# VH-VL binders against Probable ABC transporter phosphonate/phosphite binding protein PhnD2 (phnD2): the designs that were tried, part 20

Target 1, 264 residues: Probable ABC transporter phosphonate/phosphite binding protein PhnD2 (phnD2), of Prochlorococcus marinus (a3pdp9)
Amino acid sequence: SADPDKLIVALIPDENAATVIQDNQGLKDYLTEAFDKEIELVVTTDYSSMIEAARNDRLDLAYFGPLSYVLAKAVSDIEPFAARIKGGTKTYNSCIIGNTKKGVTSFDDIKGTTFALGDPASTSSRLFPELTLAENGLTKGKDFQGVFLGSHDAVALAVQNGNAQAGGMACPILKSLKKKGVIDPSKVTTIAQSSPIPQYPWTMRSTLSPELKEKIRFTFLDLDSDKVLKPFNADGFASITDSDYDGIRKAGKLLGLDLSKFVK
Below, E stands for the ipSAE of ESMFold2; O stands for the ipSAE of OpenDDE; V2 stands for 0.75 times the mean of E and O plus 0.25 times the DockQ between their complexes.

## First folded at step 5 (VH-VL; framework fv_acimtamig)

Design c3 (from b1 with heavy chain S54Y; at its last look DockQ between E and O 0.01; V2 from the best seeds 0.00; counts 0 for: pae O 14.5 > 2, placed apart)
Fold by OpenDDE, look of step 5:
Structure c3 (fold): chain C 264 residues (1-264), chain A 121 residues (1-121), chain B 106 residues (1-106)
Amino acid sequence: as target 1 above (264 residues)
Amino acid sequence: QVQLVQSGAEVKKPGESLKVSCKASGYTFTRYYMHWVRQAPGQGLEWMGIINPYGGSTSYAQKFQGRVTMTRDTSTSTVYMELSSLRSEDTAVYYCARSPYYTSGWAFDIWGQGTLVTVSS
Amino acid sequence: SYVLTQPSSVSVAPGQTATISCGGHNIGSKRVHWYQQRPGQSPVLVIYYDSDRPSGIPERFSGSNSGNTATLTISGTQAMDEADYYCQVWDSSSYVFGGGTKLTVL
């Protein structure tokens, strides 16, 4: 249906599902009221599953990471329309972290280690960490061993606990985890931050009615509810376009990413 | 010998900015966090923020968000703290301090000698 | 915000034991560090991780932490121990200091 009574809103599993769902309850309620529709939040098991769901037109709204969006856009007609804005910026950074106790506090210390990554389709826990490492003369499989742990919080915990000696993750998530007391700053060292990355894009399926699409755009861009924005750690949502993510496409190309590997 | 040497005392007017330097020596500069802590006359210690001299990542106390900037120069093993829009209440001794996570966790084991900054009209 | 509470002042006779408390909600679950600051000088770390002593710090300095109170103990207090003492913890990505305790050696 172009105007369904229920909207499926998918969220990228960049953290454990419970956290993602909890952080988006405010949004759920807000959208329920705004659209007068049933809102179903869905957190997929992995990034690829979300991409596949988009491909099959099973999602009405979807909140992707930048890379996963690019991948999804390559196989579906999803339309980006908004991203978080914080402190006047629509960008965030990727962080490379190391286990402090084990003395991993520099790029040189990452040599010979196990490096924790999130999802293969993750921007800040795979793409940019690998790029940053490469820029600093470190190659996966040669200088360090990579391991995919599925989510950013898993990366942080693995590094903290020493299961991995280093890892890559979104800086905002790291900050959040520290704030929550999940991560002890004495146990995890931030080695480096990436250049600015375009924020996660909100997307909608192209087959929705034009009227509903406009309503969705307006609702998000005009959103000023603290109940929604606080958990989202945002000042609001700003308009975005597909071209905003061309840099991500370029970055992906540099790593030789094959889009076919992300399709189930 | 491990030491932190800070820049000299400064006198500023309200609205101006201060920039204090902290030069590290005697240890691997890039492998330790640097903190800035200030102390108003007759008052206690107040944490301002942290910087990683290697990656340049920073975190500031909420009170100073938007007004403080911490930077580093790895070539000179120096950390800088800039505080803008100065007020009389910013009159304090400013300290840099190293945080050796390997041994003392987030404790500050080495301190600079302090820099007195006086803000007066 | 997390708050650490210290007594404003403690007095002790030479050779006696001085005890300085640092109160905080469930502080026992945190790692507490202690700093000594003599007049006109920079702070010096004297205890870290509740009870560990840095190299160069006299053995008469000890620390404990349980429940809602951390304690700095100075046995055989000497005149040179007269100083301000600050406890410190990490909380919510911030570093928090106590208000400080002035130790006077009578």
Scores: ipSAE 0.000, ipTM 0.462, lowest interface PAE 14.5, mean pLDDT 92
Fold by ESMFold2, look of step 5:
Structure c3 (fold): chain C 264 residues (1-264), chain A 121 residues (1-121), chain B 106 residues (1-106)
Amino acid sequence: as target 1 above (264 residues)
Amino acid sequence: QVQLVQSGAEVKKPGESLKVSCKASGYTFTRYYMHWVRQAPGQGLEWMGIINPYGGSTSYAQKFQGRVTMTRDTSTSTVYMELSSLRSEDTAVYYCARSPYYTSGWAFDIWGQGTLVTVSS
Amino acid sequence: SYVLTQPSSVSVAPGQTATISCGGHNIGSKRVHWYQQRPGQSPVLVIYYDSDRPSGIPERFSGSNSGNTATLTISGTQAMDEADYYCQVWDSSSYVFGGGTKLTVL
């Protein structure tokens, strides 16, 4: 349907699904009222399942990470429309972290250890951590053992608890976990921070009616509700285009990512 | 054929722990959430919690926080539920059940056969 | 915590229509799923998302949901429909079941 009475809105499983759903209840309520439509929030088990759902036209709106967006765009008729703004920017950073008690505070300390990664299709908990380590002479499988833990909060907890000696994750998520008391700042050391990464895009399927697509776009771009914006740590939303993610496409090629492994 | 096969019935004493297994077959194990639901004798269904078998993250019903632990082994496509500090009120049939999404988009479409756990002194 | 209310029992004659209610505050804004549990067996999904039938569930099972009440309807009831029936929703961070309704086919 080009104008359904129910919109299925998928959220990337970059944290525990219960947390992801709870943090987005304000957005659900806002969109329900703005569209006079039912809004169903869903979270798949992993990023590739969300990419597949988009490929099969099962989602109306989808909040991807940058890399998972690039992968989904390559196989789906979707379009990006908005990203959050904070401090005048539509970017964020990836952090490389280490266990403080085990003395993991530099790149040299990562050699020979277990390094926690999120989902294989994650930008800031897989792609950028691997590139940053490679820039510093550390090759996954040769100089350290990578372990995929699925989500950013799982990475942070594994490093804090010593189940992995180091890991890579989104810096804003680490900051949020510290603020919520999930992560004790004294137990996790930040070793490095990436260059800027374009922010997570909100996307919609291109097969929605033109009128609905414009309503969705304007609703996000004109959003000024603190109830919605505070969970996103955002000042608002701004327009984005597909070309904003060309740097992610280049980074994926540099790491040699095989796109076919992330669909079906 | 999609199915969930659970471990056999158990008899426990108060204060012990139980651990029930649920082996999935006929589908991609990591692409569906797994839930645990119990049913005391003569009572209704009670949701205990959920595990994402991809990565192992969990969310538990508040009643069971601190007593329940859910884990999985992707190499055997098996989910485990452990309930500690057992009481006679924990006597129930324990079911595993799957869903494709964390929220109300899908229900529990496939259920295990159930595992009777009896807790008596 | 969110509460779903079902009648304890419903009795119908064979061939007649059974109606099982599931009450909840503003349940019409939620999606309701229904499970059939025959004695000694695991629950089986019979209606999901208010009114959709899984493959293999006969068309005589139907569902609706509006306002404060969701309803499971079984037309042309048969002896094999004798079972307990549970409604279920998602609310906040929890999956909530109704107390169950025993359907007796006399």
Scores: ipSAE 0.371, ipTM 0.753, lowest interface PAE 3.9, mean pLDDT 90
ESMFold2 (binder alone), look of step 5: mean pLDDT 93; pTM 0.952

Design c4 (from b1 with heavy chain S54Y W106Y, light chain S93Y; at its last look DockQ between E and O 0.01; V2 from the best seeds 0.00; counts 0 for: pae O 16.8 > 2, placed apart)
Fold by ESMFold2, look of step 5:
Structure c4 (fold): chain C 264 residues (1-264), chain A 121 residues (1-121), chain B 106 residues (1-106)
Amino acid sequence: as target 1 above (264 residues)
Amino acid sequence: QVQLVQSGAEVKKPGESLKVSCKASGYTFTRYYMHWVRQAPGQGLEWMGIINPYGGSTSYAQKFQGRVTMTRDTSTSTVYMELSSLRSEDTAVYYCARSPYYTSGYAFDIWGQGTLVTVSS
Amino acid sequence: SYVLTQPSSVSVAPGQTATISCGGHNIGSKRVHWYQQRPGQSPVLVIYYDSDRPSGIPERFSGSNSGNTATLTISGTQAMDEADYYCQVWDSYSYVFGGGTKLTVL
């Protein structure tokens, strides 16, 4: 339907699903009232399942990461419309982290270790960590062993607990985990920070009616509620376009990512 | 053929623990959440918790916090549920069941055959 | 703790229509799923999203949900429909079942 009574809103599983749902409860309530529609938040088990759901037209709105968006856009009729602003920018960074007790505090200390990665379709927990390590002379499978742990919080915990000696994840998520006391700052060292990465895009299926799509764009761009913004870790929302993610497409090509691996 | 096959019936004493297995076949194990639901004799269904087999993260019903542990083994496509400090009211049939999402958006579409656990002194 | 209330039993004659209610505060804002459990068997999903049928469930099974009541309806009730029926929702990060209704076909 082009104007359904219920909107299915998928959220990328970059952290524990209960946390992801909780952080978006304020947004759910806001959208329910603004649209006079039922809003159902859903979280898939992994990024590829979310890309597949978008490809099969099962989602009305979808909050992807940058790389998962690029992969989903290649196989789905979706369009990006908004990204959060934090600290005056529509960007964030990926952090390379190390276990402090095991003395992993520099790139040289990563050689010969196990390096924790998030989901294979993750920007800041896979793509940019591998790119940053390669720029510093470290090749996955040659200089270190990569292990996919699924989510950013799993990466942080594995590094803190010594199950992996180093890892890569979104810097804002690391900051949040430290503030919540999930990660002890004395146990996890930040080794490096990436160049700016475009923020996670909010997307909608292009087959929604023009009237509904315009209302969705306006509702996000006009949003200034602390109830929504504080749990989402945002100062507001700004307009985006598909071309804002061309740098992500280029980075994916440089690493030789096979798009067919992320759909089925 | 999508199937969830559980371990066999058990008899336990108060204070012991139980551990039930649930082996999945016929689908991609890591693409569906797994739930545990129990049913005391002559009683209704009671949700215990959920595990994401992709990364192993869990969420438990408040009633079972501190007594239940759910784990998985991706190499055998198996989920485990362990309930400690057993008492007679824990006598029940224990079911595993799957869902594609964490939320009410999709129901429990496939259930295991159930495992009867009897706790008696 | 969200509560779903079902009648303990419902009796119908063969060929008649059975209705099983599931009461909950503002349940119409939730998605209701229904399970059939035959004696000694696992539950089987018969209705999801208030009114949708999984593949293989006969058309005589239908559902509705509005206000404070969700309803499972079985038209042309057959002896094989004799079972316990449970409604279920998600609320406050938990999955909640109704107490169950025994359907007797006599």
Scores: ipSAE 0.427, ipTM 0.785, lowest interface PAE 3.6, mean pLDDT 91
Fold by OpenDDE, look of step 5:
Structure c4 (fold): chain C 264 residues (1-264), chain A 121 residues (1-121), chain B 106 residues (1-106)
Amino acid sequence: as target 1 above (264 residues)
Amino acid sequence: QVQLVQSGAEVKKPGESLKVSCKASGYTFTRYYMHWVRQAPGQGLEWMGIINPYGGSTSYAQKFQGRVTMTRDTSTSTVYMELSSLRSEDTAVYYCARSPYYTSGYAFDIWGQGTLVTVSS
Amino acid sequence: SYVLTQPSSVSVAPGQTATISCGGHNIGSKRVHWYQQRPGQSPVLVIYYDSDRPSGIPERFSGSNSGNTATLTISGTQAMDEADYYCQVWDSYSYVFGGGTKLTVL
């Protein structure tokens, strides 16, 4: 249906599902009222599943990471329309972290280690960490071994606990975990931060009615509810376009990413 | 002596699940990853996934995602691999193998004896 | 997916040198491991990190890796060396095996 009574709103599993759902309850309520529709929040098991769902037109709204969006866009007609804005910026950074106790505090220390990553389709826990490592002379498969742990919080915990010696994750998530006391700052060392990354894009399926699409855009862009924005740690949502993520596409090419590997 | 001892052969029907165990001994269990590799009759080796025995974190080959579950019991130094929705094509010898954390260990230096699983109607 | 290509079979006379190739795109940038599997037995690591030899593996086993080809070399091949040999790499955070090479000692 172009105007369904229920909207499926998918969220990328960049953290454990409970956290993701909790952080988006305000948004759920807000959208329910704004659209006078049932809103179903869905957190997929992994990034690829979300991409596949988009490809099969099973999602009405989807909150992707930048890379996962690019991958999804390559196989679906999803339309990006908004991203978080904080402090006047629509960007965030990826962090490379190391286990302090194990002495992993520099790029050289990463040699010979197990490097924890989130999801293969993750921007800040796969793409940019790999780019950064490559830029610093570390060769994948030769200088370090990677393991995918599914989410950013899993990466942080693995590194903290020494299950991995180093890892890549979104800096905002790391900050949040430290604030929550989940991660002990004395146990995890930030080795590097990436260049600015475009924020997570909100997307909608192209087959929604033009009227509904416009309403969705307006609702997000005009959103000023603290109840919604506080959990998001955002000042609001700002307009974005597909071209805003061209840098991500370029980065993907540099790493020789094969899009087919992200499709189940 | 460092060794991995696997559970015995199994016969399964299509649609059922298998669960193979791998007991480690002779080394610090929590300092190595465990891998599962299978080999169909007359075929090559196929990597299925990896598990950290200490933390329990896992990563699976794409082919088996959604169908394979690897678990560990640190108290018994045992790793388990469960494969659901079995098909005839899942007939194979299943191996566990360890790999170390650091520079010495991307390779699988110790292997179990293998577990033959036959899936037939 | 990353693919490793091995010859299906290699034959060598006793005492001669056997060479088994493992082809892969830019495999020289990876660490290649080799496993020996005798009939009815579990695989045994014989070379790791391109050219390192595990304890207990005879010195006649050696490895090299450059460009698009990794090579396992067995000098002074013996009857006991008859087995299947598999190369392995880590790629895209997965492990990939070659198709295996059957080494026959004539």
Scores: ipSAE 0.000, ipTM 0.456, lowest interface PAE 16.8, mean pLDDT 92
ESMFold2 (binder alone), look of step 5: mean pLDDT 93; pTM 0.956

Design c5 (from c1 with light chain S93Y; at its last look DockQ between E and O 0.01; V2 from the best seeds 0.00; counts 0 for: pae O 16.8 > 2, placed apart)
Fold by ESMFold2, look of step 5:
Parts: sequence; structure tokens; C-alpha cells
Structure c5 (fold): chain C 264 residues (1-264), chain A 121 residues (1-121), chain B 106 residues (1-106)
Amino acid sequence: as target 1 above (264 residues)
Amino acid sequence: QVQLVQSGAEVKKPGESLKVSCKASGYTFTRYYMHWVRQAPGQGLEWMGIINPSGGSTSYAQKFQGRVTMTRDTSTSTVYMELSSLRSEDTAVYYCARSPWYTSGYAFDIWGQGTLVTVSS
Amino acid sequence: SYVLTQPSSVSVAPGQTATISCGGHNIGSKRVHWYQQRPGQSPVLVIYYDSDRPSGIPERFSGSNSGNTATLTISGTQAMDEADYYCQVWDSYSYVFGGGTKLTVL
């Protein structure tokens, strides 16, 4: 349906699903009131499952990461419309982190170790960590062993606990985990920070009615509720376009990412 | 043909641990959440917890927190549930069941055949 | 800690309509799923999201949910419908079942 009574809203599983759902209850309530529609939040098991759901037209709204958006856009009729803004920017950074107790504080300390990655389709816990390591002379499979742990919080915990000596994840998520006491700041150090990455896009399926799509854009851009914004550590939402993600497309091609591994 | 096949019935003594397996077939194992639900003799259904087979993250019902551990092996499409420090009250049929998403809007669409575990002295 | 309350049993004659209730505080704000469990068998999903039927479930199964009560309705009840029926919701990030209702077809 182009104007359904229920909107399926998918959230990228970049953290534990219960946390992702909890952090978005304020948004669910806001959208329910604004649209007079039922809002159902869903979390898939991994990024490729979310891409597949979008390809099969099972999602009305979807909050992707930058790389997973690019992959989904290539196979789905979706369009980006908003991203959160903080400190005047629509960008964030990826962090390379190390275990403090094991003395992993520099790129040289990563050689010969296990490096934790999130989901294979992740921007800041896969793509940018691999790019950053490559720029510093470290090749996955040659200079370190990469392990995919599925989510950013799993990466942070593995580094803190010593199951991996280093890892890559979104800097804002690391900050949130430290604030919540999940990560002890004394046990995890930041080795490096990436250049700016375009923020996670909110997207909608293009087959929604033009009137509903306009309302969705307006509703996000007008949002100033602390109940919604504080869990995201955000000042509000700003408009985005597909071309804002061209740098991610170029980075994906540079690393030779095989699109077929993310869609059946 | 989608199915979940569980390991066979077991007899345990109080204080021991149980470990039940659940092998998935006919679908992409990592694209569905797996739950464990138990049913004591003559009683109703009781949810124990959920595992995301992609990455292995878990969430447990409060009653079982600290006694239950759920794991998976993606190479064999198998989920495991271990319950430690068994008591006679843990005598039940243990079911695995899948869901496509973490959400209130989707239910447990496929169930395993169940595994009877008897805890007796 | 969220509690779902079901009657222990319901009896109906063949061809009659069976009604099984599931009570909960403000359950109308939640989405209710229903499972059928025949003796010695695993549960089978018969209604999800209050009123939707999975493929292969007969149209005589229907559901509703409002206020403090969700209801499973089986019209034209047949002997094969004799089973235990459980309602289930998601609450506070956990999955909660009702105590079950034994449907007897006399």
C-alpha cells in the first residue's frame, strides 16, 4: 500500500537489539502522534538481512548506516531524507581502539593480533577501520586477523575484555557505551579517528504516496523533542541527498566489496 | 522445507547442567532470531531468552539470568541452550522457536519438536 | 512481571463458536499472538498481530484486541480444534505467555 495504516520502521542492528529498540521509543511515540498511524519498530539480525528486507519492499522507513544504505539503494527503490545533526555537522567518525592492559596503543601494536570488526556491511566498524589500517600499512589477513562480531557494542566489549586486542567502531557509540558504564574508559584507548563520515541516513521506500513522503520529511526536519533527541545525543535532523554518500560508494569500490555477499 | 530439529530427551540429577541443541534447516540460519521456551509437565509456556545467531548476542528472561547460556554455531546452523544448577522444578519440555525480527509485531512462526529433560534424584 | 490471564478451559459443541479470552492491563496497546498446541505436539502459530492469520490457517480462526481483553474466536469448531491455546505479547523487552486454555469439543 502507498499509504498504509501501519509503518514498518527498521533500525540497523549496530548495537544489541533491545538497546536499539529502547533508544527509539521516543521516536516511535513522536511518529505515532504525527502520522496517526501505527509505528512498528523492527530490528533484523544483521545488516544484510535489513538490505534484503528493503529489496523485498518489506520496510516503509529504514535507518541504515552509510555503507548499508549504499548497498540497499543499489537493489531497492528507496530514498534518503534526513540525518541527525550534532555540533553543526551531519558527520561522525570511526575510531580504532585498543586494549589498554595489553599495551595496544599504536598501529604497530596491531600487527599479529586479532582485530574486532562489526557487521561486514558496516561503515565505521568494517569499511573505515580496514581503510585506516591499510593507509597505515596493515592488510587484513596478512598483518592481522579480522573477526566479525556483528555489532559495535560487541566490538567494544571484545576489546575491553581482551578477546580481541584492537577493533574498529563508531566513535559516538563508544562514547555512549562509556557514558553508560558498559565500557570502562581506562581499559579501552583510541588509537586513531577517521576523517568525517556522512551520518546514518533515514530512508523511506519510494513507493509511498508523495503526500506521505512529504509529511515524513517535514516531521523529521521539525523534530525538536528532547525525549527523541537525547537518546541519540543529537541537536535535530537535517536534510540529505543520495549524493552525500558518493564518497562511501568510492570507498566500497576501492576495497573491492562484493555486493552479492549482502543480498541473496 | 523449514524445520528445527532438537536433540533427544535427557535425564539429569539436581545440580547438573543440561545442554539442548536446535538445528535449523530450509532457511538462512543467521536471518532469524532464535528463542527458547519451556513447558513444565501440565503447565504453560515460559519464555527463557533469545539469541541473535548473527554475532551471537543474547537477552535472557530475568528468572533465568545467571543460569542460562545460549550459543550458536553458524557452520552447522545450530543453536544451543545450557541451563546450569538444575533443580527438580526444571523438569520440562524445552522448545526452540524462531522469529524474523526483534519486535512485538512478529511471533514465533516455527517451533522445534521439543526436548524432554527430567531432573530427578 | 506483566501478567496475561486466560480461562483454564472452554467447552463447545461441534459446529459452535468458541471464544477464548486473554486479559491484561491495557493489552489493547500491545499486539497479541495466539498459538495452538495439540496434545503431545509443539505449539503452532494461528493468529499474530491481534488478527492476522498465517498461510494455511483456516478463516474460521479470527482474533481481536481492545481495552484490557484480546480474544481468539474459532467459528464452526471441529474436533481437530481440540487443543490448548496460548496468547502471547511482548512487554518490557520480554515475551510473555498466558496460562493457556484447554478447548474441549464435545
Scores: ipSAE 0.694, ipTM 0.873, lowest interface PAE 1.5, mean pLDDT 92
Fold by OpenDDE, look of step 5:
Structure c5 (fold): chain C 264 residues (1-264), chain A 121 residues (1-121), chain B 106 residues (1-106)
Amino acid sequence: as target 1 above (264 residues)
Amino acid sequence: QVQLVQSGAEVKKPGESLKVSCKASGYTFTRYYMHWVRQAPGQGLEWMGIINPSGGSTSYAQKFQGRVTMTRDTSTSTVYMELSSLRSEDTAVYYCARSPWYTSGYAFDIWGQGTLVTVSS
Amino acid sequence: SYVLTQPSSVSVAPGQTATISCGGHNIGSKRVHWYQQRPGQSPVLVIYYDSDRPSGIPERFSGSNSGNTATLTISGTQAMDEADYYCQVWDSYSYVFGGGTKLTVL
C-alpha cells in the first residue's frame, strides 16, 4: 500500500535492541500522533537483514548507518530525507579504542591483536576503522585479526574486558556508554578518531504516496519535541540528500568492498 | 605434549543437530583461539569459525551463520561446536585447531584428530 | 569472496624439487600458511607467515609470497611428502583455504 495504516520503522542495530527501542520510544509516540497511524519499531538482527528488508520493500521508514544506507540504496529505491543535527553539524566520528591494561594505546600496539568490529556493514565500527588502520600502515590479516561482534556496545565491552585488545566504534556511542557507566574510561583508551562522517540517514520507501512522503519529511524536519530529541541527543533533524553520502561510497571503494557481500 | 582430542564419530539424520567436543591439553588453554574446520569426503578444507580464548567472542563463516554455535569451557579446557539443521551436505570430518593469540601465529599449528559426522536419512 | 587457486595435482620424482602455487588477488599483501594432509590424517602446518617453518618441519620445506602468487617449495622431495597441500589466508575477517594440491612422488 502507498498509504498504509501501519508504518514499519526499522532501526539499525548499532546497539543492543533494547537500547535502540528505548531510545526511539519518544519518536514512536510522536509519529503515531503525527501520522495517526500505527507505528511499529523494528530492530533487525544485523545490518544485512535490514538491507535485505529494504530491498524487498518490507520497510516503510528505515534509519540506516551511512554505509548500510549506501548498500541498501544500491539494491532498493529508498529515499533519504533527514539526519540528526547537533550544534549545527550533521556529522559524527569513528573511534579506535584499545584495552588500557593490555597496553594498547597506539597504532603500533594494535599489531598482533584481535581487533573488534561491529557489523560488516557498519560505517564507524568497520569501514572507517579499517581505513584509519590502513592509513597507519596496518594491514588486515597481516598485522591484526578482525572479529565482528554485531554492535558498537559489544565492541566496547569486548575491548574493556580484554576479549579484544582493540576495536572500532562510533565515538558518540562510546561517550554514551561511558556516561552510563557501562564502560570504564580507565580501562579503554581512545587511540584515534576519524574524520567527520555524515550522520545516520532516515529513509523512506519510494512507493509511499507522494502526500505521505511529504508529510513524513515535514514531520521530521519540523520536529522540535524534547521528548523525541533528547534521546537522540539532537537539536533536530535536518534535510539530507543521497549525494551527502558520496564520500561513504568512495571510502567503500577504497577498501575494495564488494557490495554484493553485504546483502543476504 | 600439546594435543587436541575430539569426540567420536556420529551419525545424524537430516534436521538434527550435532555437537562435537575438542579437549585441549599440554598448553595454556586461555591463550589460544580455537577454530573449527570441516572437510567433506574427497573435498578440501572449509573454515567454519573462530572462538577467542575467553569464549566471549565468536566469528562464523557466513555459510554457517545461524546454524553454528561455538563455545568453550575453561574449567575443562574443552571447546564445543554445535551445528543445527543438519543436511546431507554436512557430512564431513570436523576438525578443531588452535591458533596463537598474537599475529606471530595466525596459522593453525595444532589440529585435532577429526570427527566424522555422517548425515543420512 | 576471496578465492585461492591451487593446481589440482603436482608430480615430482624423488629427490627433485616440488613447487606448489597458490594464486590470489594481491595475495602478497596477505600472510599465507600451508598445511600438509596425508591420507586419513589431520592437516599439519608446514609453513606459516609466508616463509616461516614450525618446529619439527624439515628445512626442505620453504615458502614465498609475492604479487599474486604464494609458493610452497619442497626440495629433495621424499616419498613421505606425498600428500595434499593447502594454502590459507585471512581475508574479510574469515579464513580461506585453497582447493588443495595433491603432490605425487613418482
Scores: ipSAE 0.000, ipTM 0.459, lowest interface PAE 16.8, mean pLDDT 92
ESMFold2 (binder alone), look of step 5: mean pLDDT 93; pTM 0.950

